# VH-VL binders against q9vpl3, part 325

Target 1, 224 residues: q9vpl3
Amino acid sequence: RGKINIQRPKAPHYERARVVAVTQPKYPELPKAKSCFKTRAERTQQQQENPYNEIIAREVRNWLDHSRLVAFFHLSSITADDIFRVRVQLHKQNLHLKSYGSKIIEQAVKNTRYEAIVPLFHSNHCIVFSPDPEKTAALLRIVRRVPQMVLLGGIVEETMLSRNQLVAYAQMPGLHAVQAQLVQTLSQAPGHLIQQLQAHQNSFVQVLDVHAKNQMNEETPKST

## First folded at step 11 (VH-VL)

Design cb27 (framework fv_imvotamab_arm2)
Fold by OpenDDE, second read of step 12:
Structure cb27 (fold): chain C 224 residues (1-224), chain A 120 residues (1-120), chain B 112 residues (1-112)
Amino acid sequence: as target 1 above (224 residues)
Amino acid sequence: EVQLVQSGAEVKKPGESLKISCKGSGYSFTHYWIGWVRQMPGKGLEWMGIIYPSDSYTIYSPSFQGQVTISADKSITTAYLQWSSLKASDTAMYYCARLDYGDYFGFDYWGQGTLVTVSS
Amino acid sequence: DIVMTQTPLSSPVTLGQPASISCRSSQSLVHSYGNTYLSWLQQRPGQPPRLLIYKISNRFSGVPDRFSGSGAGTDFTLKISRVEAEDVGVYYCMQATQFPYTFGGGTKVEIK
């Protein structure tokens, strides 16, 4: 009894093959989820101008215009739960974490002073907004605990800052403190200059006085 | 805490005008959209429209376009829904709700509702 | 307009048992940006609607873990793992992918 070769089954008789071919359930080709392999960037490039984008862009513009602190982050494999946790923490500090599509951001900032931020939005990203630039340190403290959030840069007081500049800014004493220090330093400078100028004059006067005293002592005849 | 507080129940006659209000508190009112949703007695929810309080940009459902007016006063953090001439068919519960496209892309906070009764 | 169809209309459930609600859209709810803006709302008797789930599967703040959302494209499901007495009410799905925003017809969850 010939070993049924299960690996290379003999082709069925022609008639049987026809019946099997016709009765084989044509499984609808699972739509090749081409969408699973398209990067968010690729998906965003195919986005047709949707009136919906303008609506959302309006919101983005409003956030940008009313925020004194804006920080841009790359998101690396972050879960929805993680984002939610971070959002809650940020919110407690009056920091607002938002996520918008790259095309929406592009549309929002087109022909505005913010157009330079567009290159930052090529991947998964989020934006943190705040009306208070003093919250920069708090923001960085919170984000440090979230390795999935990578700081790319930001805008503080209408000035675009690199990542390093933003970190440096967070370490600086408040603007008022810096100004106060500057004023103090500047206020001391004239005093020091005056003191130095007067020191030379005073020294000279002292030398002259000593000289005059010595001359007077020499001219006093010993009245025997 | 985010809150939306709506004006009280209204009883009106057909042909009368009405303006109901929704006051937002506990958040930046100008940064979030406000939507209005109708719920007829014993029926489901119907989207009416949304407004962006910052500049009063408004979008209506086609079913409600020209039938109502949505407005906002950002100075007092209040949104409005108004009718120029009420009909008996306008009898319903009306909800305002906050919408954020940057977070949930949905209505995250809702007002308590305003019951409008139009009867002859 | 996108039509949202919910099933069942009514879901009588025994306390502690699971419940499942289906929502089907007439069109794909996948937005051009790749996100699907489907939300689930709960409306308890005499109360305003409350957000439960956003973007298919994300629980809103304060929502218990017994609530879960799933689905893709045109088919979506809300599941309650163990129904509690406080879960009685009408549940709505909502799409925000396209204007006008539309709601499902609602599913009434009640205790047997």
Scores: ipSAE 0.580, ipTM 0.804, lowest interface PAE 1.0, mean pLDDT 87
Fold by ESMFold2-Fast, scan of step 11:
Structure cb27 (fold): chain C 224 residues (1-224), chain A 120 residues (1-120), chain B 112 residues (1-112)
Amino acid sequence: as target 1 above (224 residues)
Amino acid sequence: EVQLVQSGAEVKKPGESLKISCKGSGYSFTHYWIGWVRQMPGKGLEWMGIIYPSDSYTIYSPSFQGQVTISADKSITTAYLQWSSLKASDTAMYYCARLDYGDYFGFDYWGQGTLVTVSS
Amino acid sequence: DIVMTQTPLSSPVTLGQPASISCRSSQSLVHSYGNTYLSWLQQRPGQPPRLLIYKISNRFSGVPDRFSGSGAGTDFTLKISRVEAEDVGVYYCMQATQFPYTFGGGTKVEIK
């Protein structure tokens, strides 16, 4: 039709309606449009029954079973170049940064000794794995320069540790000292650590949410 | 640092068996999947299957199920693609590639390829 | 199976000019948790494929910033802002949202 602005039509009322009808595109509805109408419950059920997720969960279980150090982080928005730089620095120390969906992690750890970690993955997250628990100090040194990664807690030698306990572990002179300390804490309530990890995760999520909003307000191009 | 090195070119006759290899180095071999991709002369890429070297769990593309065998030997960080009886239609370049679901969710590092020619 | 359709089949481009490659999937590539597993690969003549872009728009290590990816659902684009001589080759899109993994038919980028 060669019309630039339909809001300023040149045709009389009846002729305008005809022109608009002729110029309106007829598109077959794409499958993508239908997905917008699926309920949350339907999507959740499909996700829980997806056999492809079990293939990916196999990889998660392998990392958990063969790592003596597992560290959990909240991860805020980060560029591909920046995260790659972090991966390279971590890899030099035999530290492996991985990111998996929360439902895949849940499927991977369900009915295993690791099931207690599921609450840590309420927000955007990543995990660092290593076969060498003495690399905890190197990990914390590297992450100190990455504000987008916030330590939530971890597992060392199959023992769950809070953020503060992981920081303390990094400062110990050797593995034997940590083992001695862990033995000394065996008389404490077993549920206490899980409660601490959940509380700390919630606190960090709140801090990062405020920080992320401040970052977005300062750096994101304005909508106007 | 990460490297996948494949075995050399092969020239075979129809009916012969063949086993080609892909050796990984510079990473934890048992924590990453290895996939095989075929490229017939002048054509595009076709996914054949993947294997998880830690336990040899293997998934085949339906088009290649029963046509080839994928295996791995984690003690020498090597994956294999094998034919019991080659056909002229198997003439192609075969690539191995590393796959991880926790990093890039795709084939991130590729071998140099093994050219397989099947003719009399 | 998800069918991946690439256009054009061949793209002759003048050095320094932009190039654009389209990839359309027969089904949505959104995985169950909202992620889209669409990658772009580059294959230079006589060389193996090389990962360029993963998860629609993220550049892989060592990939120049003149390469960018965009798209959502079933329609994806790879753009080269200023084509260099070293960019000659065939480009493939790939989906890893479901088995079997499938590739586009390829787009040949040539210098004219």
Scores: ipSAE 0.746, ipTM 0.877, lowest interface PAE 1.1, mean pLDDT 81

Design cb28 (framework fv_imvotamab_arm2)
Fold by OpenDDE, second read of step 12:
Formats: sequence, C-alpha cells, structure tokens
Structure cb28 (fold): chain C 224 residues (1-224), chain A 120 residues (1-120), chain B 112 residues (1-112)
Amino acid sequence: as target 1 above (224 residues)
Amino acid sequence: EVQLVQSGAEVKKPGESLKISCKGSGYSFTHYWIGWVRQMPGKGLEWMGIIYPSDSYTRYSPSFQGQVTISADKSITTAYLQWSSLKASDTAMYYCARMDYGDYFGFDYWGQGTLVTVSS
Amino acid sequence: DIVMTQTPLSSPVTLGQPASISCRSSQSLVHSYGNTYLSWLQQRPGQPPRLLIYKISNRFSGVPDRFSGSGAGTDFTLKISRVEAEDVGVYYCMQATQFPYTFGGGTKVEIK
C-alpha cells in the first residue's frame, strides 16, 4: 500500500489535473485594504469630507452643548436587550443613553472644549446625557446594576470629572445645599472671632470687678 | 410618550402652494432629526429629506432637491414640508418621522401621515 | 443610490406558520465605522409605518419576539416565527448607511 506522501502529493493524472484546474474556485482577490497605508491625516480628511459623518457629529455636539451631565461608559459584552433595558430605565430619569462611533466623536469634538474626551473612546462605548446634574446619583444607581457598563468619567457643569470624582459628586448634597452650608459656616466665623476677641476683655473686667468688691469689703468699717 | 402629529388632509390644484406640518411632543424636539417620507398611492416609501430642528440644517434626497422645502420651528416643536407649485404627481401620503443617530439609527416614531391630493 | 430589492413581493401565509422576507442591497450596507444600518418597517393597512427591527437584528420597543432580523453585508432577512392576524401588512427594509436613504419595494404579507 504505497505511503500517501501528504507533504508532496503526486501530481494527478493530466486529465484529472485539467478537471481540477477548471473546477478550482477562483476566489476574488481580496481587495488590498488600501486603508492600511493611509496616514491618519488622510483618513481624518476623508472622514471630514463625508457629509454623513458631519450630520452625526452635529448631533453629538448638540447633545454635549445642551447637557449639564455627561457620563462616559465602556461597554463590555453587553447585549442589545440589556442596553435596551438600561435605556428605558435611564429615560425614565431623563437620562439619555446614546452610542456613537469613536471617529464620529472625534470629529464632533475636534477643536472644541470637549477634545479631551477623545481618548476615552477606543472601544465600545456609550454616553449618557442629561440636562440635570442632580441626576448623577440616579444615573450611578441604575448603572451599578449593569456590570457591563463601566464608568470611565464624565462632565458635570462643564467640568470634566474622573470616575472617582463623579462618584464623589453624586454623594454630595446639591449645589445649593452646599452653598447654604458654606454661607452658614462663613456667617458663624465672625461671631466666633468676636467672642474670642472679647474673651480677654471680659475676663479682665471680671477680675477688676472682683477686685473692686474686695476693696469695698475691706473699707467697710466693722460697725461695732 | 413620543408623538408626531401631522396636519390634516389637503386637496389642491396644480400650481398652488402648500405647507404641511408635523408637531413633535413627548421628547426633546431639538435633539432629534425629523425626516419626510413620500408614499404615492399604492406604492412604496420614498425618503425625501431630513432636518435638524436645533439649527435647521437640512439634507435632501437628490430626487427631491429643489422640489420641496423642509423647515422647522423649534419654538413650537414643528417641522414643515412645503411646495411652491404643486403638480398632479405630488399626490401622495406624506409621513414625518423621527430619526435618531445615537441609538436606533432609523425612523423610530412616525406621524399619522398627511394625504395630499392634487387634481385639476 | 443603494438599491434595495425585496423578495417576495407577496407572501401569503397561513395563520400560525412562519414567514420569511428577504432584502438585498446593491452594495454593502456596512458603514465605514463597522455598523450596518438596516431597518425593517411594518405598515399595516391604513396605518403609518412602524419600526420593527433596527441595525439588522435588534427589536424595537414593543415588538413581539416572533419577529427576528438577520443578515450581513448585502443580504438580510426578516422572519416571523408564527404569523398572527395583526401581522398582515407591507414590510419594508430600509438602509441608512448612505445618503440618500432608500427603502425596499415592500413585501405584502397576507393571510391565506
């Protein structure tokens, strides 16, 4: 039984070879991904010239400009159904979950105050927008139940916050409450200062009074 | 609840001008695109164009470019489709629909439609 | 323009039986960013269109589980696992990958 040389198969009979040659599926040459040789600049320029991308970028900018709360999340193996559920929950709280491509985000924020967020968008991400910064706590409560959504950071009142800062912010009393507390604290400070300044004077007066009383007692002749 | 309510049916003659409306409610009108879709009698759907109500940025299908004007008034959360001079061929049902690029990337909510009849 | 071709034009179906609608695009609907923006719409008689499926396979809110979408590239399918009386109407595929947006010609689903 001739050892079938798997490494160098004997050339088939010429008739069989002809049939095989004719029946061999001609696979279309995979288009050489011209994209691998385009510089970042070329790619970016081509993207900027795409009117379609501009349209989406416009929307993104509008959301950013009109939101007082923006949160960025990484999505890890989340299903469409899960996203939908989360979206519904968020929507009930006037929180708007959106998903945009990284390149669209880049285009949207280019040469804007939001440009610093670009590094956050290297994988699957979503953004939550809200006009109400007081909803930060609600947002975190909802997404805490969704392990596939990982908080990366956010923007609150035009200030970029890290993940930790955003969590801390959510735990703080409302801005007005904090301001009220501050005012109260500041209002108490002068009172304390006055008390401290008067403390020595008061003590001195007390000492003098005691001294005066003692002197009066000494001067009162024992009327026998 | 998200709703788009369109103006009532219109009967016009050729050469007349027409402006139909689409009022959005139940959502932030300025954050979502509004599109218009034509459906001729017994025919399929045709995309006409879209508008971003926030700044009234508009894009048209080449087939409808110059034939109609899409506009919006964000103060009353209303989008418009208008003709300067109607033709008999403009007889159709016209739908407005909301478009969201950040979620569904499609027309997620539709108006009830406005029937426009142009006859001599 | 991207041409969307639906088959069949008409689909008579017995109640409780499955239905399948095909949509083919003249070019790939994969966007430059990797997403495929294909949607399925249902239009019942005398009603406006309703979104059923977005991005090939995602069911829109309120859409029953009997509806499912699949496909890739240029070939897409809408399936109804068990057709109900309320499913009668015309179904359209729509591409939003490129301007102008285009619809398929529609498939009429009827009860036998």
Scores: ipSAE 0.733, ipTM 0.868, lowest interface PAE 0.8, mean pLDDT 87
Fold by ESMFold2-Fast, scan of step 11:
Structure cb28 (fold): chain C 224 residues (1-224), chain A 120 residues (1-120), chain B 112 residues (1-112)
Amino acid sequence: as target 1 above (224 residues)
Amino acid sequence: EVQLVQSGAEVKKPGESLKISCKGSGYSFTHYWIGWVRQMPGKGLEWMGIIYPSDSYTRYSPSFQGQVTISADKSITTAYLQWSSLKASDTAMYYCARMDYGDYFGFDYWGQGTLVTVSS
Amino acid sequence: DIVMTQTPLSSPVTLGQPASISCRSSQSLVHSYGNTYLSWLQQRPGQPPRLLIYKISNRFSGVPDRFSGSGAGTDFTLKISRVEAEDVGVYYCMQATQFPYTFGGGTKVEIK
């Protein structure tokens, strides 16, 4: 309360209140200062152990903020030579394949409109970025020949699209059709679009887990 | 496609200032880091520092902190390395190189180098 | 700072024969992300360095398949299966696991 804005109060009443408060067992808080200091030191140490988190997150945020096309993929085991050939084909179309750890992606998108994409990265993944959304059709043509890359969904013109919506977008031949699709997509509740992306990713993970378990329980037949 | 083109050779006296450049082309300049590497005559490579051109975030090797300044101008896709006061020990070949953490996690393309000679 | 030690200092090799270069780090190069950020660079006489291998064993664009990288932890190897005349130069290993980034001292490959 603003005692300074009121005329000087009688000292005996206020002095007694201070003395009683100070002598109460619950009043001293100095031990908490030592504990807070240790917690702060531990927090600083954890940050120093992962200096790349902030550095790489800076790069990830820049790609997300300046790409009009972002496509998310599950990535199965693939050789360096094979993925390199895919990168070369994508680069010719101004499509940039990047791989970042899940922790880095989470830090980069935390407290942003893109935070909902974090569940897509529970398994091995990669992301394709482009400043040109018209390259979606070219992207899908290239990855059709790469069975190790499975499309999960994407972002086009800052709008989240499910796999099926992104495939439909790729089949649109011109500006008017593209605008119509974006209007239809934007009319949907954000929760609905996010749920579609998460459900598709979760369904894929579930199918993969069931298939893996079946392969372990059953003999894997040798075929030519 | 991707190229880093550096400014020409420089001959300076001790105490003079100098600013050399590295111009990127054939890629999105603001999406990649630029690093500077020194090679003294007849010696190996030394990392000096890096810059992220999008926001001019820099990180220096402790050996070069306070000795040089790294900067970038994204409007002309150019990174810079500068000295306020050159020393004879700064005589070296200076390379700029592009770096990315989402693919190679290393210096993938290099400039042709800028030879700096500092003598009285 | 992580110290990178290369052996040998020089490697004279007969054309068509294999060459092997070793790189050892003073500390493990395994990052907390589980990745190892070790690269190999080639510098031909009078030219800038060129990336050959990244993340231990992955060949960069345009690098012939006679170059291969291997290793783990603190010990890494670059191999050239059949040395060609154009392979003359100095080879450097580089670590990007920890700041400051550091390079090996270099290995000079020359034809006998």
Scores: ipSAE 0.719, ipTM 0.863, lowest interface PAE 1.1, mean pLDDT 80

Design cb29 (framework fv_imvotamab_arm2)
Fold by ESMFold2-Fast, scan of step 11:
Structure cb29 (fold): chain C 224 residues (1-224), chain A 120 residues (1-120), chain B 112 residues (1-112)
Amino acid sequence: as target 1 above (224 residues)
Amino acid sequence: EVQLVQSGAEVKKPGESLKISCKGSGYSFTHYWIGWVRQMPGKGLEWMGIIYPSDSYTRYSPSFQGQVTISADKSITTAYLQWSSLKASDTAMYYCARVDYGDYFGFDYWGQGTLVTVSS
Amino acid sequence: DIVMTQTPLSSPVTLGQPASISCRSSQSLVHSYGNTYLSWLQQRPGQPPRLLIYKISNRFSGVPDRFSGSGAGTDFTLKISRVEAEDVGVYYCMQATQFPYTFGGGTKVEIK
C-alpha cells in the first residue's frame, strides 16, 4: 500500500513535450515596414552617405590580411587610462587593440570568408590583431585581468574559432600541436562554428539589453 | 644596436638565378617583419614584400607576386630575396628594412643595400 | 592602390633657410580612431633611406627637432626649419594605411 502522491509528475518525455509546445515563445508578427524594395538609386544614395567608410574598411581588410590571430571582444564601459594600459601590455606581445564601427566592419568583410562575424559588432566591441598565432596564450592571460573585455571568438590561421576553441588553442604546447588542431577544426562544418560564434554574441547582447533596460526604466516615485 | 647587413653587389646575366641576403642583429629577429624595397637607377622606392621570420609567413606587393621569392632562416637571423631567372629590368638597388607592425607600419631600420646589375 | 604625389620635385635652399615639402594622397589616410600611417623618409646621396617621421608628426629616434611633420586626410607637409648641409638628399613620403605600401615620387633638397 503505497502512499500515492497526487503531485507526482508524469513521465518526463511526455510531459516535457507538452510543456515545451505550450511554453515556446510566440510573439505576434510585427507589422511589415512601409519601405518597398530598395531601388538602385536608393542603394547608391545610402552607399554615398559616407563615402570615406570604404577607405577605413580597406584598412580593416589590411589588418585582417596581415594578422594570423584576430580576437573579438565585447567591450563594457572602461576608462581611457585603463584601456591605454591594456593597449601597452598587449603591444609588448605584438598584440594590437583596435575598434571600428559595425558598418565599417560589415563593408570590410562583405563578400569575404569572414562575412559571418558582422553580428558580433552590433554592440560595443573591440578587436585584437597579431601576426603571431602563438601569442593567443599571452592575449588570454592579459585580458583575464580586464573584466570589461569579454572574449567572443576569433580567427586563427584563417580559421574561425569559438571562444572555447580559442581557449583550447591557447593551451597547446607548440606549433605542431596547433597544426593538428587546425586540421581537426578545418574538417568541421563551417556553418556550425559560425553559428556558435553568432549565438554566443547574441546571448550576451540580450543579457546586456535586459540589464540596461532594468537600469534605465524609471520607477514610479509615488508609493501606494 | 639594431643593424641590418646585406650581401655584396652582384653582376649577373639575364636568365641566371640569384639569392641575396639581409642579416639582422641587435634585436629579436623573430619579433619583427622584414621588408624588401627596390630602387631602380635614378628612380624612387618600390615596396616588394614582407616576411615574418618566426614562421616565414610572407606577403607580396601585387607587382612582385610571382617575380621574386622572399624567405628567412631564423637560426642565422637572415632574410633572403631570390630570383629564379633574372631580367635586365631587375637592375636596381635592393634594400631590406625592419618593419614595425601596428604602431606605424613603417620601415624603421634599413640595410645598406645590395646593387644588382643584370646585363648581357 | 593609393597614389602618393610629392611637390616640388626639387627644392634648392640657402643654408639656414627653411624648406617645405608637400605630399598628397589620392585617398584619405585617416582611420576611424585618429591614427594616420604616413611616414617621411630621408635618403642622402649613396646611402639607404632613413626614417624621419611616422604617424604624420612623430619624430623617430635620433631625428633633429628642426624636422617637423603636419597634415591630415590627404594633405601632408614635411618642414625643415633651418636647412643644414647634411640635410641634402631626397625625401619620400610613404603610406601604410592599406596594402600595398606606396611611396611618393621624392623631392630633392639641395643647396643653391
Scores: ipSAE 0.007, ipTM 0.479, lowest interface PAE 10.1, mean pLDDT 76

Design cb3 (framework fv_imvotamab_arm2)
Fold by ESMFold2-Fast, scan of step 11:
Structure cb3 (fold): chain C 224 residues (1-224), chain A 120 residues (1-120), chain B 112 residues (1-112)
Amino acid sequence: as target 1 above (224 residues)
Amino acid sequence: EVQLVQSGAEVKKPGESLKISCKGSGYSFNHYWIGWVRQMPGKGLEWMGIIYPSDSYTRYSPSFQGQVTISADKSITTAYLQWSSLKASDTAMYYCARLDYGDYFGFDYWGQGTLVTVSS
Amino acid sequence: DIVMTQTPLSSPVTLGQPASISCRSSQSLVHSYGNTYLSWLQQRPGQPPRLLIYKISNRFSGVPDRFSGSGAGTDFTLKISRVEAEDVGVYYCMQATQFPYTFGGGTKVEIK
């Protein structure tokens, strides 16, 4: 067990967990008050022109960037009371369940390596965030008792993992360093791999170019 | 106008507790991370940690985790940095800064700093 | 942790002449999200730091065009085309690509 963090969530914050959970999915709608009925076309255009969607997308980017564990779930029909109980259990383990609209998720991950996750959010969904990747086992234990939540995949230590890879990670009790190495071995985001390959190619080409120039310079003094 | 205003200078003895503040104004306080940075006398900058005020989610630099506590109070748009027991090595200037992930992706606005002196 | 190394330690410059500061990271600063979170900060004597450049080369609001940033991967440069008296201070590079965020050791710019 690692170094204690006194800012960890506590059981007395059940009501806070409920307030956060209930208000977050509705936040994008609050900045724009509805005064009259709108047509479907007008609502679609109004939604596209909503400047506050960027504020919520920024919040999602903040969560993604500062969480070492992110898990994506499909969410079937579930009562407000049932999801609240799940949030309470997760909160006790420093696991934060959030719900965001599909357009917000798309804006948050647009122009990033994780843009490919957008299709996961075209149906009912929710996301769990945590600063502690060792909580993956606790997360899966809690969620296995909630049939309405189906694990789709996640991100651990900035590495995108499939459902099966997350399950494998959770089943390896051990030192954090060993678990982190497993994550690195199992998967790498495509953009990072491409950049590493390009860097190696560029380094190789540069070495060859420098070597050729050195040989050319060395030949000059020897020529008669 | 975005502003971060920090509490005044503190002079303490080793073993004493301390809580310093950073008050934000001119922006949506709840939707920006606040970071804390230490600068020891004559030395460079060290990042300590950050907090997201909307839900008080915190991240600490490994060097500072367990040594300080970062918190925030949304009702008064104020972030805090606190020590349960100060050491002479805590003598430094402490800055708060706002982190913007929207356009700038960096610490765009900084407080004026709080000088903390710990001596026997 | 990513280590940020700045050179030179100090840069005495004649007023109106250019200054150049180098920053090298121990690891690539390209984030998994595709961005390079490399910033430059200016700290004038007795003042708090202020943002000059973000994401390698973008000037923050109000920053004069004599400041420019460049670089990629692990090697970054801040240039001041014509140093003014108000440019005296310590300049820091900073990475926010990987937790924990880390700063360079600083470069002191001073007038000869």
Scores: ipSAE 0.000, ipTM 0.467, lowest interface PAE 12.7, mean pLDDT 76

Design cb30 (framework fv_imvotamab_arm2)
Fold by ESMFold2-Fast, scan of step 11:
Structure cb30 (fold): chain C 224 residues (1-224), chain A 120 residues (1-120), chain B 112 residues (1-112)
Amino acid sequence: as target 1 above (224 residues)
Amino acid sequence: EVQLVQSGAEVKKPGESLKISCKGSGYSFTHYWIGWVRQMPGKGLEWMGIIYPSDSYTRYSPSFQGQVTISADKSITTAYLQWSSLKASDTAMYYCARQDYGDYFGFDYWGQGTLVTVSS
Amino acid sequence: DIVMTQTPLSSPVTLGQPASISCRSSQSLVHSYGNTYLSWLQQRPGQPPRLLIYKISNRFSGVPDRFSGSGAGTDFTLKISRVEAEDVGVYYCMQATQFPYTFGGGTKVEIK
């Protein structure tokens, strides 16, 4: 994308070219780009790399290795007290709410079949882990009362599921293995990972829009 | 409170089948992984595999995949380890253990062990 | 597989004296300031293993404060500040950072 700025545009023959010719001294030709030196910006970026990020990335990989249910959420502004209450309620169902930076998630899933989830974490997010995929229904019941958490998708039995597939899975707890196998078969197609990622991004935008409209148009009272 | 009780010692001949048990009590059996660990006479501990009792999902150590079968019956809060055909090299103490999930992933409570002796 | 190496093989100690057991992993485990799933188990003669320490340095419920764990990277240590008669047994380190789980070879603590 920076080609236009790199390429030297044709100088205007009017006022600009005249001014450049008069005010700018003759410069020697820049040396050929045979230097192997990194730019100051690239060096600074590498030096700013936090070794703590790799440590936490290993923690995320360990959670993924020991969890059979992983659910991804967009997280809107929420108080520390409110999120703590949600964590307590989830913990009673063996559901564990964690938050990690997007760079940490990227490092954790790099070179795995789950690499496609990375764009889901470009905004504020959180993840719920559980060893028990049957807790998907309990998870969705709890999160239904937390409007700040919007379901994006998840992983069940090592198979990536969209939001709609995860909701469907929750409605048929006795048939979860069949659901997972069907999704896994579809995900094996060449190039499918990119297509699934694009679908998840589109679903996220659609879910936010639908959720906002449903909140706005929902009739009350329904609070008891 | 939490307790894992294993079946009694077994003496078998090579080629025979065997199924040993591990009964959990004092906790929600279906909410914790159960692992199996082998200790050969005079040797250290070897992880064999784990099972999630709620749906009997299993994961095996590569060294034990195909050599043993792990199963569970949640209605009687019992996990099992079984062999279709025993070998003399299967002579060992076998432990079941409950695995923590989410905090340290360690084996926190252990059964008393089942001694399996396989000799001609 | 991650190989866990323990030293010494045996540690004869006098009652009331300290004991130290080392555990080294063939690959770096997560640094101690992140969650490192390194545990220590105690096995008394004729008994099953018992969880002693988890995440390098945290004592399990009911474990006396004379037991302490430390370490980072690939090198981990279990210390008993004042060995009691009941501490006789074999001690194992275990890693759960990576599948498959692996144990150290064990260190026998016995009274001189």
Scores: ipSAE 0.011, ipTM 0.525, lowest interface PAE 8.9, mean pLDDT 77

Design cb31 (framework fv_imvotamab_arm2)
Fold by ESMFold2-Fast, scan of step 11:
Structure cb31 (fold): chain C 224 residues (1-224), chain A 120 residues (1-120), chain B 112 residues (1-112)
Amino acid sequence: as target 1 above (224 residues)
Amino acid sequence: EVQLVQSGAEVKKPGESLKISCKGSGYSFTHYWIGWVRQMPGKGLEWMGIIYPSDSYTRYSPSFQGQVTISADKSITTAYLQWSSLKASDTAMYYCARLEYGDYFGFDYWGQGTLVTVSS
Amino acid sequence: DIVMTQTPLSSPVTLGQPASISCRSSQSLVHSYGNTYLSWLQQRPGQPPRLLIYKISNRFSGVPDRFSGSGAGTDFTLKISRVEAEDVGVYYCMQATQFPYTFGGGTKVEIK
């Protein structure tokens, strides 16, 4: 019928990242005074890394400031071809998939009300941005067929929402007034996603388990 | 379709000022960096600097700091590279390129280039 | 500055045969966050550069699958499995791990 036809892969093939084992001889612990004698080159590299982080963080802040929809995902191993197909489908809906380093996100959101999202990014992640919050339903429809992307939560109209709250928002009829009221109602509920993830060591595993069960339930026939 | 369109070729004398342009279209101009890259005749590529059009933040390569000025006007989706006083050694092809960190972490789309010739 | 060294300087190749380009960096390109920001660019005669590969091995949109990238640390390779006439041009590796961004010297691919 439509162009949004992402077929679930029958048997995903993952190219495992090659981890280079660092085998270096153990040296005696360096005296504390050694840190005071860093070379000029080492100091220059540290100074270069600071502006570098700020440059990327500036981009992240701009996306956050100008997006009315932000969705956070855990990202499992995915091929370049698969992510390219997802990106094309998302782009047709004005949805922009981005991936930034965890420390860059931390720097970008530091001293903002969004600082609480930092724990979500200590694992592999990606973020989808859009100026149009009505695209939340389209986003979830597209990513439902991408098992490597697991929804963690998001921000809608500057309001932080849990995974379940985002799903509820997506299921709402496309009436502007009704959608605005839902966001307002959801924003009054305690936002415990970050606290729950911090309190439970296996919270991410629980999110993955729920996602896996939802994928199975969505694909299998349900009785009336 | 993402496009970066650069101004036409320039022929200048040493000591003259020059400002060349790079106009972006087909994307949100303020969400992406614009970088400038020099290619001297028959030589390779050299990074000059970048600008973030949203707030006009700039970062220069040490080799080009103080030699050129990079600026942008987001109201007309255009970035600029400027010399106050040209030298013969500025003769080169100059490219603008869009820079993005959230996906490719590098230059993804390039302008057609502006040839600058400085001779007496 | 990180120095990027490419070999060979030129690569004459017969149509349909493979080509391989090597790029070595003077320092590890592994960013402190674990990613390696090594890209490959293609510049056809009289044309601007075009992104081919990013983060070592990921093909950019519209890039044919005959192009592949590999490598780690300081040693990287771009391979063209079956060279076509349109692949004539200069290929550059580029690092974006540290400022200033630096490019390799280029490898000229030409048809015999």
Scores: ipSAE 0.510, ipTM 0.783, lowest interface PAE 2.1, mean pLDDT 79

